# Ledger of designs, part 182: VHH binders against p49116

Target 1, 238 residues: p49116
Amino acid sequence: EGPLLSDTHVTFKLTMPSPMPEYLNVHYICESASRLLFLSMHWARSIPAFQALGQDCNTSLVRACWNELFTLGLAQCAQVMSLSTILAAIVNHLQNSIQEDKLSGDRIKQVMEHIWKLQEFCNSMAKLDIDGYEYAYLKAIVLFSPDHPGLTSTSQIEKFQEKAQMELQDYVQKTYSEDTYRLARILVRLPALRLMSSNITEELFFTGLIGNVSIDSIIPYILKMETAEYNGQITGAS
Short names: E, the ipSAE of ESMFold2; O, the ipSAE of OpenDDE; V2, 0.75 times the mean of E and O plus 0.25 times the DockQ between their complexes.

## First folded at step 12 (VHH)

Design l58 (framework vhh_enristomig)
Fold by ESMFold2-Fast, scan of step 12:
Structure l58 (fold): chain B 238 residues (1-238), chain A 118 residues (1-118)
Amino acid sequence: as target 1 above (238 residues)
Amino acid sequence: EVQLLESGGGEVQPGGSLRLSCAASGSIFSINAISWYRQAPGKQREWVSTIGWSGDTNYAESVKGRFTISRDNAKNTLYLQMSSLRAEDTAVYYCARSKGTFLPRDYWGQGTLVTVKP
C-alpha cells in the first residue's frame, strides 16, 4: 500500500505577499493568513488516503480541523510570516481599543488569552525544533481525527490516523535515535490545538465575522477548486 | 499595495436603480470577503453588505430585498446593484475588506456619492 505521505507532502512552502508594509495593516495580515489556509487545504487535498474518503467526508473532516491545521501552519511558517510581529501589532491594537472603550473587557480578555496560547504553542514547537517531516505527520494526525461529531467512515479515518502515528514514530526513532523521549514531547503538544477557539482565529486572521461569512462556508469551494485556480490563489498570481 | 476604487455613483430619482462598482488591484480580491459601507451626511458609517470569496452574502436589514451584492473574480470587481432607492440611501459608498472588530477599518478611496433626489 505504501506510506501515508510522500516526500511531496513534506514540502510546505508559503509564498508571502510582498513587500511587507512599513506599518502592518489588515490587508497584509488577512492575505498572508488566507494564503496559509489555502496552502493547508491544498496539502490535505493532495493526500491519496484523504481523497479515498470521498468529498462529503473530506469536507466534514476539514471543517472540523481547519483551525488545528492552520495553527500548525502558523507554527511551521512563523519565521517566514514574521508571526511575532503580526501578533505584537494585534496586541497593540487591542490595548488601544481598551483605552477607547470600543470593545467589551471580557471579549478582549478572551482574545488576549488566545494570543498567549498561540505564542506558547509556537514557542514550544520552535524549542523542540520540529522538522518538516514531523509537521507533515502532526497535520495528518489532526486531519484524520475520527472523534469529531457527525463523521461517517470513522473506522477508516481511525486507520489512517494510526498509520500517521506509526510513520511518525518510525521517522523520529530513525532520525533522532539518541532522544528516547522526543516523540512523547512532540505528541503532548497536540491537545493544546483543541483549546484554541476557531471563532477567535477567524476574527484575528480572517474576515468571516462581519456579514456572517465563515471559513466553514468557503471550505467546500476550496476543496473543489481545480489545481490551476488553486495555485493562483495560494501564490497570488491572478 | 492593494487598492479598491469605487465608481458608479450619481443622482437618481426615488424608486430608481443604480449599480456601483469597486475595482481591485492585486491578488487579495479573489480570496477575501469584501463589504460595502456607506456614510450619510452627519451620520456614522454603517455596514451595508458583505460577499465572501465563495459568493455567500449578507445584508443590513435596511437594504434587504432592495440591494444585491455580487463579485466578478476574473475582473477583480465588486458590484452593488441598488433598486427601489429611497432618500435615506443618500450617502457616500465605500468598499472595504471585511474584518473582525479588533483591527481598524481600512477604506481604499474617497468613495462614490449616491444622491436620491425627491
Scores: ipSAE 0.000, ipTM 0.240, lowest interface PAE 10.6, mean pLDDT 80

Design l59 (framework vhh_enristomig)
Fold by ESMFold2-Fast, scan of step 12:
Structure l59 (fold): chain B 238 residues (1-238), chain A 118 residues (1-118)
Amino acid sequence: as target 1 above (238 residues)
Amino acid sequence: EVQLLESGGGEVQPGGSLRLSCAASGFTVSDNYISWYRQAPGKQREWVSTIGWSGDTNYAESVKGRFTISRDNAKNTLYLQMSSLRAEDTAVYYCARSKGTFLPRDYWGQGTLVTVKP
């Protein structure tokens, strides 16, 4: 059996909507986030091991882990997205909502805590200087998580997760041979992903900003989209 | 209520041109992504073109250089200018709205038939 991921799975290039508006608006933020989510799901469905699990298992896995994949994608693409600018715009909107008494203080607190956790995660990944191979394998580890409720084929999923862990270890030991504790520093970052609320992520970046579209409805739509349509929609008019 | 109404379809000879229109009501086209899709007899529906809220445009490889998507914000109407038409362009053409490039299309028009025959 060959490697879990090929070199093509290391490539992760986000194409941002253009032009960037002078003042960030909810449409730009949602479009940027949905492009990252879509890129993440297309990345997952391109993995032969993922395809081998079958459509029902694929949908269940992505529904269980999309927030973890999305957050890793935010960290990886933070510079391309100008994520700090997007988060600042969201914070400004929340501060205005407090002043206008449009949202409860408890809700604002929950959302602000989520933003702080997200900023801390992205800053920790940037500080560690995580490379493209490491991101690809971290995404594979969270994708092939056998411990989500309601999953079938959990033994096969666990085997793929172990394969991802082994290949990450081999890569880090070969590439960063002088940094004995690098793998440990990277892996201890992963539990934080499960502490972040998928509902708050959805509200901040997707449905809560633009309306009634749910991530649950988006996932099967994206996983079924024709490759030609996806490619056409991201290449631009050039 | 949100509605999309296509028009402008008809019969045309190979190499000819047609302009399709999609009249939108109940929402503003400049605040949304609007796409053209087509479905040929016996085939699956395929994506043709999209215009975003900023005016950015994308096209399926099969229509690049031949089709042009545009909008008239004052009329709240979308257009698909089709040139150099071929027999394989024969299809029912649908206008569809979404809140983003990759978000599900939430409203669809009823379609307009384009027939390319010699």
Scores: ipSAE 0.404, ipTM 0.716, lowest interface PAE 2.7, mean pLDDT 87

Design l6 (framework vhh_enristomig)
Fold by ESMFold2-Fast, scan of step 12:
Structure l6 (fold): chain B 238 residues (1-238), chain A 118 residues (1-118)
Amino acid sequence: as target 1 above (238 residues)
Amino acid sequence: EVQLLESGGGEVQPGGSLRLSCAASGFTFDDYAISWYRQAPGKQREWVSTIGWSGDTNYAESVKGRFTISRDNAKNTLYLQMSSLRAEDTAVYYCARSKGTFFPRDYWGQGTLVTVKP
């Protein structure tokens, strides 16, 4: 029985589309978000425990938690993505939509509240100065959630989640030995991820796909992608 | 009607070069990522390369350094410049459209045959 995660699983490097346009557009935002989503699935696929659950369980787990993984990825990669700039562009678009009566005021309010919650989450993680090991284990805790409806092998999933929690505790206690309450401060951030709507995340970051392709269709496509194609797309993005 | 039409295939000697083209029609070409795939007889379709909206390129390890994907949005045309061709590159080459680099391909061309002779 070895550790759930190795040093290989701590590495999480997002490469942005280049060049960055002078004015942000839906294609740049969608491509950037898609790269992060793909990197997140690549990360999950590389975990031996995840592979051991089998392809059907893997698809169900990622479909259930992709928004949580994606949001953790946004927080971790906020500087690389210039996330504040992307969110400002989205807000500007929403303000223009109010003037043109294209969206209801109530819907715009829901989306703005989601953006605020996302900014609050990313700011809280930044203030805690969450490191790469901590992000890896938080993603593992989210990925191996046994409580999603329709899951099989829930006892095995729960075992992997508990292993992730134990290894995070060991890491934090050894690395941040003088900060007795750090682990508690980190863990209480996780419930907020489940309050963020996956539908609104799709609307904000995957606007270029609206009306044609859904995240639910993209997940099984990526997870069933042949290894050579999968690796080629990841390494080409660097 | 969305159409993708490949051309430029043919017979070539090992170490030779070919330039494949894919002419796109029936949609706004610059709003889509376009990919090259290949299929050798009796084998599954294999991804070769993708070019995204920003012009960012990705390549399969087996073709990296030998093939170059490019697009001409003014001509609605995708290109694959192939150099240092090997017998293993023998396949029918297809272009495919997607909303983004990591998204399902929704339209495919009919293919163009590339034969690298021993």
Scores: ipSAE 0.306, ipTM 0.663, lowest interface PAE 4.0, mean pLDDT 87

Design l60 (framework vhh_enristomig)
Fold by ESMFold2-Fast, scan of step 12:
Structure l60 (fold): chain B 238 residues (1-238), chain A 118 residues (1-118)
Amino acid sequence: as target 1 above (238 residues)
Amino acid sequence: EVQLLESGGGEVQPGGSLRLSCAASGFTFDDYAISWYRQAPGKQREWVSTIGWSGDTNYAESVKGRFTISRDNAKNTLYLQMSSLRAEDTAVYYCATSKGTFMPRDYWGQGTLVTVKP
């Protein structure tokens, strides 16, 4: 069998909405986040191993891990998104809203802790100077997680995860031969992704969605999109 | 998903009273402020009252002293006790909550009709 990922799976290019507004708003943030989410889904869908699992398994996997994939995408695309500027704007707005009694002190604490965890994660990835190959394999390890409740085909998913881990190891050992402990430093970052709430991610980045729509509810529809529809969402071409 | 379901509307005589309820689900009710709005025929929706997560209450000038907002966190339910009802209080009453750290996204119930007979 060939490698799990090809060089085409290393390319991960986010096209930001333009023009950037004078002041950041929920529409711009939501559009940017939606493009990243669609790019992440298109990336996953393009993997032959993922396709081989079948539509029902694909939907279940993505529903279980979209927040982890999205967070890895935020870290990878932090510079092109100006993520630090977006988070600073959110924090500033949250500081202003504290005086309005609109959110409980416990909820504000949870949201601030989530933002701090996100910043810490992105900073750790930046400090490690994670490259495109490493991000692709980390996303694959997260995608092919056999331990989410309700999954079928868990033995096959585990085999794909192990293949991702082995290919990452081979890449790191060959490319960063001088840094014997690099792989360990990278892998110990992954458990932090599961400590971040998907509900809080939705509240921070997807408040521009119209109606009572959740990310969980739209995932099956995104995964069923034709290639042209995916391209329309990630580039805004149509 | 966020769901809000209003009940308790009906017909009442001027000077009468009604108690509206809003059953909430799909979010951590205790953590958010929740509001009542109303929409009279041919008019825009207007804010009536808000209760914060702490229990602090605010009211529109037109309803102060006549309406009382309250919440039961154990039941995930919002209430509006209306007294001294007037013809101008005739409207569809909506329960609403806002979510979002940066820019609030509003969620609305289906509404419940209150008719004060002339």
Scores: ipSAE 0.014, ipTM 0.466, lowest interface PAE 7.2, mean pLDDT 86

Design l7 (framework vhh_enristomig)
Fold by ESMFold2-Fast, scan of step 12:
Structure l7 (fold): chain B 238 residues (1-238), chain A 118 residues (1-118)
Amino acid sequence: as target 1 above (238 residues)
Amino acid sequence: EVQLLESGGGEVQPGGSLRLSCAASGFTFDDYAISWYRQAPGKQREWVSTIGWSGDTNYAESVKGRFTISRDNAKNTLYLQMSSLRAEDTAVYYCARSKGTFYPRDYWGQGTLVTVKP
């Protein structure tokens, strides 16, 4: 078989909303986040192995791992997004909510702990200077996770995950031959992704703590939009 | 009550131009992305263009360079300027609202018919 990922899967270019507002607001944050989620799902759908699993399995996989893919995308695109500025704006909003008695102290503590974990993760990835090939394979390892509840075709998913792991190992050993422990340092970062609450990520980036659009609506919409646009262009031809 | 009302449809010759409008009411217009979709007879609904809350624009490849989407936040109105019209542009054109470019569309207009014929 050929490789799991091709060179085209290394390219991951986020286009930010323009123009940037004078002061960051929930609309800018949500639009930026939804673009990153779209880009991540578009990336996943372009993988032949992912397509081979079928639509039902694909939807279940993305629903199960979107938070992990999104967080890896935040780390990879942190500079383009000015993520530190976005997180500072979110923290400012939370502090205003405390003063207005809109949120409980326990909830605020949970959200602030989540932001700290996210900052730690992104900083660790930046410190390791993870390259585009490494990010592509880390996303593939996360995407092809066979251990989420309710998944079908788990043996095939596990096979693709193992293929991703082997190809990452081959790449790192050849490209960073002098750094014997690089792969271990990279892989030990991945478990932290599962400790981050998808519900809190949703509140911070997709609803802005105020809103009525859930990630459960966004994910199938993006998957359906990609499919509908593709089918519309083909069926509407002539 | 959220309402989207399209207008400006009609018959036009190939190579001609037409300007569609979508009047919005019942919500803060400038906080939402607004899109144009179209549906030709016997075909599925096709995305045409979206304008984000910040004014950034995206277009379907088939209309790129021929259509221009714009918004007037003071008038709560969305526009689609169509030029170099072709027979295949014949469709009912719909206005749709969303929280952002890649968010589900939650409200749709009634549509306005555009017919391109010689």
Scores: ipSAE 0.320, ipTM 0.674, lowest interface PAE 3.7, mean pLDDT 85

Design l8 (framework vhh_enristomig)
Fold by ESMFold2-Fast, scan of step 12:
Structure l8 (fold): chain B 238 residues (1-238), chain A 118 residues (1-118)
Amino acid sequence: as target 1 above (238 residues)
Amino acid sequence: EVQLLESGGGEVQPGGSLRLSCAASGFTFDDYAISWYRQAPGKQREWVSTIGWSGDTNYAESVKGRFTISRDNAKNTLYLQMSSLRAEDTAVYYCARSKGTWLPRDYWGQGTLVTVKP
């Protein structure tokens, strides 16, 4: 059959909320993060292979990997988001929580370690100068992970993951022919995504927006959203 | 305690204009995204427009260039300015609240009827 991803799947344009406040606050950070999450789910939803797996499998896959997709999106959109500035604002908020005795020192340490891991990941991707095609295939590799508990159609998912890996290899060999080990350097970055706690990601980026509703609960809502509403929300056009 | 109350609906001729209002109470209006939805007879509820807490706006393709969503945070009120109205715009219009622009709606108004008469 044809390629897993088309040129349309390489395009990944995040439109930030406007106007930017004088001081970053939780509302701006959460809206920005929600836009990235929505864009990431729209990207996954647009893949024909993903659609072919059926709605139940689609929901299970995205629930299992949304944090990995989100983290890849943070790395890809770091400049558009001014991610370093957002992380600094989150750190400032955490420092205020310590002073007000709202969080234990152990919890603060866990969150700070998560931020450090996220910064290391984003810096490693920036140093490798990962391009749009490479990001698209890395997202496909994590999306089509057959090893999550409770999945059906694991053989089909594995085949799509292998197809993503093969197409990434073909792209890198053609585009970066003089860098023999580039693919290996890129792929060894992926295990770090599994070390990112989805609960801590929710706390850092979705504080003040989620309330009693987890990202796991929001995923089916977004995936079943009517296409016209989905497209209208994602374009950001007035 | 949370309430959303729509007003401004009525009958209008094709090509006409109407301004809908949604009065919010019982919560900090400035912290929420607010959306307009509509439901025509015999059809599913359709999204029309959303305005985020920062004032960012999004529109359904069918209403782009004809409808304008806005908010007045001092008055805790959402508006929908509708122009160049068509027969297919006939519907009950609802406002809905959400924590963020793309998050599930948690409260809905009772609706206001807009009828575009030939």
Scores: ipSAE 0.394, ipTM 0.708, lowest interface PAE 3.1, mean pLDDT 88

Design l9 (framework vhh_enristomig; at its last look DockQ between E and O 0.61; V2 from the best seeds 0.00; counts 0 for: pae E 5.2 > 2)
Fold by ESMFold2, look of step 13:
Structure l9 (fold): chain B 238 residues (1-238), chain A 118 residues (1-118)
Amino acid sequence: as target 1 above (238 residues)
Amino acid sequence: EVQLLESGGGEVQPGGSLRLSCAASGFTFDDYAISWYRQAPGKQREWVSTIGWSGDTNYAESVKGRFTISRDNAKNTLYLQMSSLRAEDTAVYYCARSKGTYLPRDYWGQGTLVTVKP
């Protein structure tokens, strides 16, 4: 009972590695992405409704939706991350790989199409001027998705998702009262998240993990991690 | 081939100081975040401090203001300057590496013992 999210769940401040290197490199990209992943996982962990579902259900939910949460985070933090610069550097690397091998692979084409879709998604969210409250509710809607196989407590998860949808509706109607179709325009963007490949996200942003440790396999570790172990993304920086 | 070798432990009186070192070899030290952890007898290993590959630092609340982490990439060495030591700082201190500050640790040193006399 009470609201699903509070103002403390709207704050989503990403701190970038410092100093910025003269040339973007894999270590800068991976550290930046790891900070966003940590911030997204701990944002989810901070929600009382999420906590109420229990540890096994929490892990299953985050495993199912981490890429959608991460992608929403990329869109929300695109300016502070200089995401367009990061993606341009990745594209340059991929184009050089094509020239080295002489033959274009279906994988490289698939990765390039994924980059284009990510840029399109981020641009569409920027054009809609999605605010921090709207991002928080969208993240909650994708987090509390009851449709994933193997979940327990699906009735309760569905109830939380409906609560997130209702709170988003109320927020949009209060805040954007002269824009009758804003809620519909926002919700129409969600299907694009389901088309994003977690495998390709790992390749683009988490080089050094491919072939050794996948994000799926470390989610229980991240969810149990004490925020105090690090310069927390959701703690400090008032 | 990868090695992390801690040194500099020993006995010290309360209020004293020690400087721990962690010598790294067998990998590109500059590319890793490096952390100090400690484990007191009968307790779980606890995080002490981390320094990122770009030099950003963080500390556990229990050591903030008393301990300083640093790295010398030219010497492949991590340091922990400990000051104002207390009996509760008695532990085996370990260094550990990871590819990113918020990613799992993939290698641990053997540890060095620090004893602060009651």
Scores: ipSAE 0.113, ipTM 0.529, lowest interface PAE 5.2, mean pLDDT 84
Fold by ESMFold2-Fast, scan of step 12:
Formats: structure tokens, sequence, C-alpha cells
Structure l9 (fold): chain B 238 residues (1-238), chain A 118 residues (1-118)
């Protein structure tokens, strides 16, 4: 059949809440993170191959990989988000929590290790100067992962993943023909995404949701949103 | 307790204007996104517009250029200014609260009826 992704799937433009507050707070961070999560799900939902798998498979697939998609989105949108500033604010908050005996040392160490892994990942992607086409295919590779427990249609998912890998290889070989080992350098970064805890990502970026909603409830909400509402929200009037 | 109360509905001629209000109480209004939805006779509820805590706005394609959503944080009130009203705008209009622009709505008002007369 034709290509897995079209040029429209390369566009990934995050619109940040405006104006930015003088002091970063949990509401600004949560709104920014939820916009990126929504944009990531909108991107996935627009792929014909994804639509072809059906609603139940789509929901299971995104629930399994949202943290990987979100992390790739953080790396891709790091400058737009001022991610380094957000992470610095989170670190400062954690250090104050240590001094006030609000969190255990073990928990703080786990969260700091997660932040370090996230920074290392984003830094590696920046150093490799990953372009929009490469990000689109990397997101497709993690989206069409057949190895998550409980998935149906795993044969079809695997075919889509292999197609994504093939098209990424073709793109890199044509665009970066002088750099024989570029694809290998990019692909060895992907396993790190699975080492980052979705629970800790939820705690860091979605703190404003405490007591109201969970990521598990957000995913079906966004995926089942009427197409007109979905499109209206993503275009952002005014 | 969280409460959202709509007002301002009524009868209007085609091409006319109305301003709807939603009065919020029982929570920190400034920290939430608030949306307008409507339900026309015999139809499912549809999204109309959302305003984020920062003032960013989104609109359904059918109302772009005709409706304007706004908020007054000092008064804990949401507004929907409706102009160039059409028969298809006849519906009960609801306001709804969410923790963010793209997050699930957790509280809903009771609605206010807008009727565009023949």
Amino acid sequence: as target 1 above (238 residues)
Amino acid sequence: EVQLLESGGGEVQPGGSLRLSCAASGFTFDDYAISWYRQAPGKQREWVSTIGWSGDTNYAESVKGRFTISRDNAKNTLYLQMSSLRAEDTAVYYCARSKGTYLPRDYWGQGTLVTVKP
C-alpha cells in the first residue's frame, strides 16, 4: 500500500498557554503537559493505519505507549515548552520537600533519577539534531509496538511497526546519505523510553490532576471525542 | 460544593443576539478551564467553545465568527456572546468545568434554553 505517514503527519506544533506566569506553578505545567498529550493523541488518531486497528485496539495501544509518545513529544518540543526551566522548577520543589520532611529520601531519589533519564534522553535527541520526519517515524515505531501485554491484532501492529522502521531507514539514507551510522545512533536511543516510569511522569507533569482525573481516564476521553470537537480544539481560535 | 449556574437564555429572532452567563461557586474559578456545550432537540450534546485559565479560546466550526467566549475572574463568571443567531442554534446551553482545556469535564450546570424563533 502507500506510505504509513504523509507530510501532514510530520507537522507537530504545540501551542503553549499564554502569557507565561512570572513564577511557574503546577497549573501551568499541567496545562502545558495536557496540551502535549492531546497533540500526541491527535497525531496518532490522524494516522490511517491506526484508525484501521479499531477503537478497542487504539485505546489499548495508546494506554500502553502514552509515556513513550509523551517523552518523545517533550524532546521534540523542548524549546517551545522551555522544558529545562520546567524541570529546574520541579527539582527546586523536590529539594524544598526534602528540607521539610514531606517526602522520603528513597522516593526523592527515584524521582531525581527519572528527571536525569529524561534530561539525558532530550539531550541525546538534541545532539543528534533529530528532524521532524525522524520524530514522526520514531513516534510511529513506539505507537505500533506489538509486544505490550493484552494487545489484540499483534500481527497487524507488527507489520505497521516494520513499515515505520523501513520508511525511517529510507528517509535517513536519502536525507543524510553522508552519515552511514545515523540510523543506528537514533534507534539505540529508543529503549531508554521504556525505562522511564509512566507513574513518575504522571506525578511530575500532571500534579494539577490530583484528586480529579488520571491518565487512564484521559486517554479514552480524548480518543472518543467527537471529530468536530477534536478538530476545533486543536486548531485553537484567538 | 461546586456549582455552575447558567442564565441569559430566551427567545430571539433570526439574526439576533444574546449573551449567556455562567456563575461559578465553590471552587477557585481562576484555576479551571470552562466550556460551553449545547443540546438541540432530538440531538446529542455538542461542544461549542472552551476558554482556558490563561484566556486562550477554542470554538466549534459552526459558531466561529458568530460566538465569543470570555471570562471575568473577579466575578467568577463565564460568558458566551452570541450573534447572527440561526434556527440551528436553538438548544439548551450548558457550561462545564475542567482542570485543563483538553481534560475531562467534571461538573456541569443545569442549562439555559435558547430559542431562535421562526
Scores: ipSAE 0.571, ipTM 0.822, lowest interface PAE 1.8, mean pLDDT 89
Fold by OpenDDE, look of step 13:
Structure l9 (fold): chain B 238 residues (1-238), chain A 118 residues (1-118)
Amino acid sequence: as target 1 above (238 residues)
Amino acid sequence: EVQLLESGGGEVQPGGSLRLSCAASGFTFDDYAISWYRQAPGKQREWVSTIGWSGDTNYAESVKGRFTISRDNAKNTLYLQMSSLRAEDTAVYYCARSKGTYLPRDYWGQGTLVTVKP
């Protein structure tokens, strides 16, 4: 068998809505997020191993890990997205809800902690100066996680995850030969992804756009989108 | 009531041009992405182009450089300027709205027929 990922899987270019508004509104934030989600799913679709698992298994995998993929995407695209500004805007929008007593104290705390976790994770990844190959392999490791409930073909998924891990290891060893512990530093960041609530992520980035529709429900749609639509995004000018 | 109404279809010779319109009503037009799709006889419906709420545009590779999608928010109208038309462009063209560029299309027009033939 060939490698799990190729150079084509390294490219991960997010196109932001243009022009950028003077004030980031909920629409802009949600649209940006939806584009990132789309890009992430397109990326997954482009992996032959992912395709080999079949449509049902693919859908289940993405449903299980979309939040982690999305978060990795946020980290990878943080500069392009002006993520810090987006997060600040989200906080500002939430402030209005807080003032109106629409949220309980506990919920406010949960949401703010989640935002903090997102920011810290992205900052940590930036400090590590993760490159495109490393992100690709990390996403693959996250995608091919066999430990989610309800998955079929778990043995195959595990095999793919191992392959991703091995390829990452080889890449890091080759590219960063003098940084002996780089692989460990990178992999130790992955647990942080599991601490993040998909529900809160959905509320922060998507609710304003999709309303009562869940990300879970739109994942099959995105995965079934025509290739041409994906290509349109890839070739689009930022 | 949400409504999308396509118009501008017709017969045209290869190499010719045609401009399609999609008139929208019953919703805040400028809050939505609008897309063109087409369905040729005996084929599946295919995506042609999308214009986002911000004005961003995307095109299928098959129409890129030949088709131009635009919108007039003041008129609640979507346009598709088609040039250098080919026989393979023959199809019923549909407009559809979505809350986001890559989100599900929730409303569709009835379509307008474009026939490219000598």
Scores: ipSAE 0.769, ipTM 0.885, lowest interface PAE 0.7, mean pLDDT 92
ESMFold2 (binder alone), look of step 13: mean pLDDT 83; pTM 0.837

